# VHH binders against DNA-(apurinic or apyrimidinic site) endonuclease (APE1L): the designs that were tried, part 45

Target 1, 364 residues: DNA-(apurinic or apyrimidinic site) endonuclease (APE1L), of Arabidopsis thaliana (Mouse-ear cress) (q5xf07)
Amino acid sequence: MKRFFKPIEKENSPAAKKPCLSPEKRDGDGDGVEEEKNQNEPSKFMTWNANSFLLRVKNDWSQFSKFVSDFDPDVIAIQEVRMPAAGGKGKPKNHEELSDDTKVLREEKQILTRALSSPPFGNYGVWWSLADSKYAGTALLVKKCFKPRKVYFNLDKLASKHEPDGRVILAEFETFRLLNTYSPNNGWKDEENAFQRRRKWDKRIVEFLNKTSDKPLIWCGDLNVSHEEIDVSHPEFFATAKLNGYVPPNKEDCGQPGFTPSERGRFGATIKEGRLVDAYRYLHKEQEMESGFSWSGNPIGKYRGKRMRIDYFLVSEQLKDRIVSCKMHGRGIELEGFHGSDHCPVTLELSKPSSEMEQNQVSN
Below, E stands for the ipSAE of ESMFold2; O stands for the ipSAE of OpenDDE; V2 stands for 0.75 times the mean of E and O plus 0.25 times the DockQ between their complexes.

## First folded at step 25 (VHH; framework vhh_7d4b_2)

Design ff5 (from dd1 with Y100L; at its last look DockQ between E and O 0.52; V2 from the best seeds 0.00; counts 0 for: pae E 5.6 > 2)
Fold by ESMFold2, look of step 25:
Structure ff5 (fold): chain B 364 residues (1-364), chain A 118 residues (1-118)
Amino acid sequence: as target 1 above (364 residues)
Amino acid sequence: QVQLVESGGGVVQPGRSLRLSCAASGFTFSSYWMGWYRQAPGKQRELVAAIDSSGGSTDYADSVKGRFTISRDNSKNTMYLQMNSLKPEDTAVYYCARDLYGWRFEYWGQGTQVTVSS
């Protein structure tokens, strides 16, 4: 085995065994800079509901750090950051910054920033989309050499308000968009507007897909829904689940949150209307009982061994032929590969674009 | 807004007892399963005990059976963990969580430290 230090590596970049380098400009008579940018875009992606990101940094960071070092993702999408946004007394709320309004929050912010300044994470720029409390929230980490052209924090790019609960980060790259979402949980009954909140969210997603069809999309995150029976370990268990015997008024709302007929139907319709491909299921046609689920139920009680796939990469059909791999990194019922969360990381790898793929994307 | 606040942690010698409390607000406490989780440095998060909405059904990790007792008082919106015969391996941060019949931990407390040392 060989240790190699390349002449262009930064001495003060301890986060990288090999630095992320931009391709060189082409020497020909053509404008190689534009063509080099098309070939210098992210191709390795990871999504992870960390539940919570702070706790993972405090208690499980060596596991996750090793995973990131080994996979070497260009983009890391995080859900359930569970850190409040900045905005102490006398200052306006800033949903893109971690709060340090109290001694405890200041210490927790320091824990996160030190971890993200350390290898392998020092080579990433970070965007936060945060709630007003220790609830929900998302983050996006992008290798500095792949800086997005623009980042939005709402499904409507013209909206002045930040997405409630920090559930959205939308990154614009030259030839595609990346959407990181933490979808609202449906809940067991319409308590606290849960069912209506989920239906409104699903409708807003469809509206977003229709408004932004000019570029291919990579949509990832915890979508809080399992599409079909193959996406859960125990279909009858989930289909008949009830909260303390409660039966919703509409039969289409019955069953496990994330596996109700209404949610599944809307999800299928959303995928069809957005012309999206479920990257994992596209590559994996049969159920994989050891590694085919992104979420695992509690090891104690009736959910022991009960698992669901609710974390996705959904990609525009134009990207279908570029899908090299899509993997869920958790195994079994002992939380192997979950790095302390009840969700495991999911990864997507795309091949480099071809000339035909590039033309189809921009002409669509 | 759902809030869960753990208390009752501390430093104790092996063989002693501690009682943890979880004060809940912002939801109908009596409608939900609740659970206690723990995590020690360098170890995986572990579900320690769970209790149904009425307190009539409980489950425990093998490592704590016979020593720990989960309970709840729905009139006070509070869940408890009585920890007897504490061992050094019980040292961890303990978290209170709202559980939807053992399904999704939508809300967690901030944790309380328990340290068992001589």
Scores: ipSAE 0.142, ipTM 0.622, lowest interface PAE 5.6, mean pLDDT 83
Fold by OpenDDE, look of step 25:
Structure ff5 (fold): chain B 364 residues (1-364), chain A 118 residues (1-118)
Amino acid sequence: as target 1 above (364 residues)
Amino acid sequence: QVQLVESGGGVVQPGRSLRLSCAASGFTFSSYWMGWYRQAPGKQRELVAAIDSSGGSTDYADSVKGRFTISRDNSKNTMYLQMNSLKPEDTAVYYCARDLYGWRFEYWGQGTQVTVSS
């Protein structure tokens, strides 16, 4: 009994072309176009030292992805990417591109690329500033709808080259600049030259701030310095911290790297000279022992429970009235909210520019 | 350049012992805290044990406390991990690590595989 399966003729229902109503060009006056342009800039920011971006993708990505989805930042600044720049042995390095020079690196690049192409990250453009090895490095993610006008990878405007170790990404938008930095750590004895490196870095930052005063700045990242005693969980511990068998030649260089009097002093001077506002401290005048620190020490050893605020949003004084919120999203001593890093995400939210503030800058 | 080279890993039965070694070079070994990390398949890398610069102070993860002993010989630039009463859950790649700037462990060797299986 040959059951004749009659082919069901799929009636091709003509998909009614919804008429694209051509929006009538209302010849509205020129003043409305400037207001719409300012509405299209980033206002939600996140900075995070990932302590190896690949490890976070491999081990902590679901939690981090949820965090990003929930907060929905317009810009994500990543420090300590720890991926090498493209360019094999004897070839010029491309510090904007992840290496695929070996089988292992190719696989790692594929893992990262896949992760960043998936929701919620697929809506972001990605810029890299990478070191020559699995060291330091930064990334900047910007929602595609907020495309920067220009992106730079050095503090020197004349330099077309990347900052050493990939420590800088500078994005220029219409009304402000966003600087992502991974500041070099001051170091200990074996990194004695790191003291000089950090001093040179701080000097270059000041020079940069002076040269870029024409436009408001949002400076974020791991700055590897805690400014005041309120910015560490144990001031006495950090002030008296030492490397065994080493005494710094200057009293001002004594203590935990990131909390020496010299580093703190230079940081304070930099903020003052650059007319910057520490967004977190601007909103939070009191010490928050549970959620007031961006870095937490190792859960084993002398640094258990020791915490520092070393990740910042610094904004130009002109932007201070736009600060809505600034939060550290880690808490406690068990690295809750750190997403596998020893740093937690820090976020900044700015209000939209009020139409009234634009009128007063044109009249002076 | 900082170099850390692990050795002493292998395959052992539960209840057996292994001793790992880490040879350090390229820095003043006696000035730094050192530690052992491990990473099991599909798990995060975790600190197992830490030792201060002098060897006078040690800390351990709760999972290995009483079974593992970290030690160091500063004259030989070598750190050790004596692992007793090994369990299948101790199966991991073990990494030697140096303290960075007194607050984190960041320099790693290539690791040595430890497998505990019946």
Scores: ipSAE 0.025, ipTM 0.513, lowest interface PAE 4.2, mean pLDDT 86
ESMFold2 (binder alone), look of step 25: mean pLDDT 84; pTM 0.857

Design ff6 (from dd1 with A50G; at its last read DockQ between E and O 0.03; V2 from the best seeds 0.00; counts 0 for: pae E 4.9 > 2, placed apart)
Fold by OpenDDE, look of step 25:
Formats: C-alpha cells, sequence, structure tokens
Structure ff6 (fold): chain B 364 residues (1-364), chain A 118 residues (1-118)
C-alpha cells in the first residue's frame, strides 16, 4: 500500500509591502559633510618586515593573524615580500601582480591569495610592489572602508614605473599620505656600490619630501638605519663592526651598515629637512632594552643579542599632536613577537582630527 | 636567481640518523656563510647550525651540539646536515638559508620535513 504523501501546498501569504517612507530631504547646511569625511580615514597603522611573506604565511600565520586581529590595524605595510612580479621569461613584468609563470609560483600565489582572503585579512585591499625575482618587494594592505584616493609605486610622482626592487608604495588619502618603504641596506656585499646606492636613495627621499610638503606624511617601513646610540643595544659593537678584509675608504662609512656615521647623519638631516617626527622616540625618551628594538641579529654567533631599531613611523610635525601610541611588539633576544622574522611589527595609533585644528590651518 | 633546495628529510625512529642536503644555485656558493634553521609546529623558527664560507668554522644550537654536524662541499654547491641520535624534539621543518656576513639569513629554501616518532 504505497501511501502517496500529498505535499501540502503552503499558501504564500502575501508579504505586506511596508511603504518605504521616502525620508524627506532635509536641506541640511553643507558644513556637516566635511566633518563626516575626515572621520573615515585610517588611524591605526602597522609596519612589518616579513623577511619573506610566503614563509610567514606557511609557518607563522596563525600567530600573526591573531596579532592583526587583536590590534586591528587600518593599514598594514609589509617589507621584504620576496615574491617575483608576474611576467614570464622575455615578457614585460607586471610589478603589481604576483607571478604565476611556473607551477611552483602558481602554487605559492595560491597560498598567499588564500591567506589574504581569510579573516582578518579578507577586509583589506592589497597593493603589491614586487621585484623581478624573490627579492625585496613591498605590500600595502588597507581596509576596504578606507580606500586610498591614489596609489603610487615610485618616489617620483611623474614616473609610472615601480621603484627598483619594489621598494615603494605611496598611498594618498584625503588629509595625508602614507609612504611604505623598504630602504636599501648600505650593506657590505657590494662595498662601494652599496654605499652609493644608499646615498642615492637618501637623496631621492629628501627630494620626495620637498616635493610633497603640501600634505602631511606618514612614512613607515624598514629604513635600514638606527639614528642614535639609544636606537641600538650595543653602540660600541655596532660602531666598530667590520667586515673581514674590507676597510671603508672614509671614516664616516665605518661600522655596522645601518649605523655608520654617514647613514646616521643623512637620516638626521632628512628628518630635519622633511620636518618629520620619529613617533616612537617622541613618546619614548628612554632606552627600552627589552622592547626598544625592531630588529634582532642571528641567535648564533657575534650578533646574538645584538639589536637595532630600524623600522619606523615618521610623521609630519603637523601630525605630532595626534600621536597616541607607537610600539614595537617584539621583545627579548629570543625573537618573541617577531612572528618568524628578524623584525618585529611596529604600530602607530593616531587620534581623530579635532574639529578645532581644521579651522586654524585654513586661516594661515 | 638565488635558489636553495633541501632534501633528505623523512620519518625516523628515535636514536636514528638522517642526512639533509641543500643544493644551492644562482650565486657564488663558496663566498657565503650558510645555515640550517628548523621550525616545529607552534614554535618559533630557530637556528640549528651555521657554517662559514670555507667550512672551517661552524656553530651549533645547544640543543643539537654533539649530535648534529654541518658541512659543505663548495665544489658541488651543496651544504649538509648530519643528524645523529635524533629525538622527538627534533621534529620540525628544516630550512636551508644563506647568511649575510653572520648578521642575518636572507634566503631560504622551501624546507624539508623531519619527523622523529616511535
Amino acid sequence: as target 1 above (364 residues)
Amino acid sequence: QVQLVESGGGVVQPGRSLRLSCAASGFTFSSYWMGWYRQAPGKQRELVAGIDSSGGSTDYADSVKGRFTISRDNSKNTMYLQMNSLKPEDTAVYYCARDYYGWRFEYWGQGTQVTVSS
């Protein structure tokens, strides 16, 4: 006896169309729209040299993801991505896109894409500035609600090309610019050539700062220089550091790359000329031996326990009163909080613009 | 382009030995310090061993001293890690790295899995 279960036709009760009360256009005065626009800019920033972004995704991503979730930055600046730009052999390179030109690179791209599409990163737009090989490179992540007006990949605004090695991403917002850089290391590898490269870079930075003085700047990244003795764990060690078999031609170029008198002098001059404030040092006047450094040397050998502050947030003097916090999130000699890198994340928090500060800039 | 390719990983019982190899290309291998790192699940990456450009000087983590030996053959562009008396605590992904003048490791391989289990 095949009991034919007749499907009970659920009567479609007509959902009463609630009348969309057209909100009356109150002609409210134009002054309220400018205040709401300024409330929608980034105020929490993070910079981090990842020393291979892929390796961090593969090995350290859970801890890093938790860190990002807990801090909830509006902008994340990444250095040393070390992924190649798209474009196969003999083809033009696209420095804005991860390579998928080989099976291996395709798989790596998929890993990165998946990671960046997952929480908390799925809410960010991603910009790449990549080298031609697994070298250097930068990334900028911005929450989708804070979309930049423009993004540039060179210190020269007139240049449509990327900075060599993908070392620059510049985001322009309404009231400020954010510059992410991976500054060339002065290094020992190329000796004179490396020093010249860094000098040229520093000169270009100064030129950039002079050309962009029309809008406040937040400059962040691995700048590969420790400014003062307080910015290194062992000043004498770094001042006297040498490469075996190499003597720099000038006394000003002696010492650890990143801590030579020449590099320190140029950096100080750059800050002064650009009217920049070191946000961390602005808030932290004393040396913090546990958490005062963004880079740590190899845990084996002469650099064990040797540490430098080389990752910065520099802000225009106009923004100094908005600095709420600036922190290095690594500590100790065991690379706690470094998330698998030899650099730790550095964060900056700015207060919201006070309505009163906008009035005084229009009157001068 | 700098390339580092690890091999020789696997699953072994405690007390056994493994030999890892790292094949290097895209640079003058004999001019650089090299090293091995490892990363265990949920732990930070740690340096295991380092070796100078000539192979005349070596450094080891305390946890592997007397058990592990790092070596290199510059004629073959290859670095080795002989791992003896393996322990469960040695379970990790092992990475080959190029050192920058004893200051930092700057290039890494993809890693090779070493599992020590009963």
Scores: ipSAE 0.443, ipTM 0.779, lowest interface PAE 1.6, mean pLDDT 88
Fold by ESMFold2, look of step 25:
Structure ff6 (fold): chain B 364 residues (1-364), chain A 118 residues (1-118)
Amino acid sequence: as target 1 above (364 residues)
Amino acid sequence: QVQLVESGGGVVQPGRSLRLSCAASGFTFSSYWMGWYRQAPGKQRELVAGIDSSGGSTDYADSVKGRFTISRDNSKNTMYLQMNSLKPEDTAVYYCARDYYGWRFEYWGQGTQVTVSS
């Protein structure tokens, strides 16, 4: 095992929660108060495949709550919520609301609602993007003082259809967009159209990136791919992995899901086409065997010690000089820092934009 | 759609036995490794036992070796966990999962509660 490099940030203070600054609106009978625009936008982000979010609330919530309190993120992006959307026979589907169609689902919705109403989460607005069953799904939590202008649940802002399986939340802020995705797993073979589904997803991402290049993007989530050999703990193991000896007909589809040549090639092309920077790799040029992976194989079984980086912050190139830190919060091979999931949280901190006073006076 | 349904949980006294079952549908069961996982509040989710696609190879957590036996019947699309000599420490929700050698928790059931108490 290689020596661990110093962490980018050490959080030593208790309860480091900063109040959000905004103009206070007063309801006086006279003297109206004008609400001023606030250019204070999110700068601290977290992404986490919580698989499943419900189980984390039931079994691991105190430790995750402490982590959130200590880091104090402005935005939390969650993948694998695994809760069904509201609606049923005779009622319209609502992919943005948790189902309460049965006694069990109603109780589970109440568990989630209570947890998100408790500190530190009570200061966050919550958006859900849900599947029709306990499968996939995403959530986005944003501090109420940073309310996004608009939130979409598909890759095409003009589309009327919700993205299948709740894999997309897109939040639009004044000067940037934040995209939270849970990319479909490639699978080991093209059963249930798994390879085709992944290729279509990757193509739709490229189309999105081309249509939305007018603003900087922060794209995060479980992207279900490791870009290069440095992004896996055991490149030869993953490159030669097979499900029961099965060999796909196209050699570019061979190997570990998330590390096939086809997936890696498409991911590299996507990053180039979108002019994106991999924030973690931008700051960490050498492999970090202790803390350089976001997913870990189970400590017992054939994947013990086998780890992959498949959770990312990809940011537009114009944001790269603002990257202060990007950290994987899992460590070692015993799921330390994973808070009960097989993925650990990943965080991104951006510096504040430079403040320059307007120097223009009437020049005419 | 992939579906995994656990059954056979319950409340038992220490030293007794239970047998869990997992009914699988929506995929070619005989092509996949399967696993039993468990989690209690405040503890890590752990792989209890795993079994290869044919049933020829098995793996166990150290805490259950010699007491638990995983098996499968591919003709019935069913996996089993025989749990003997149960201890209070075995109290948890037990989950059936489709597993790639301990790689992924994407497809798993809603769980069955096992409680071992005096």
Scores: ipSAE 0.353, ipTM 0.735, lowest interface PAE 3.9, mean pLDDT 84
ESMFold2 (binder alone), look of step 25: mean pLDDT 85; pTM 0.865
ESMFold2, fold request of step 26: ipSAE 0.245, 0.238, 0.148; ipTM 0.690, 0.680, 0.622
ESMFold2 (binder alone), fold request of step 26: mean pLDDT 84, 84, 84; pTM 0.863, 0.860, 0.861
OpenDDE, fold request of step 26: ipSAE 0.406, 0.006, 0.299; ipTM 0.748, 0.281, 0.709
ESMFold2, last read: ipSAE 0.134, 0.252, 0.156; ipTM 0.629, 0.687, 0.628
ESMFold2 (binder alone), last read: mean pLDDT 84, 84, 84; pTM 0.862, 0.858, 0.859
OpenDDE, last read: ipSAE 0.009, 0.012, 0.026; ipTM 0.296, 0.316, 0.354

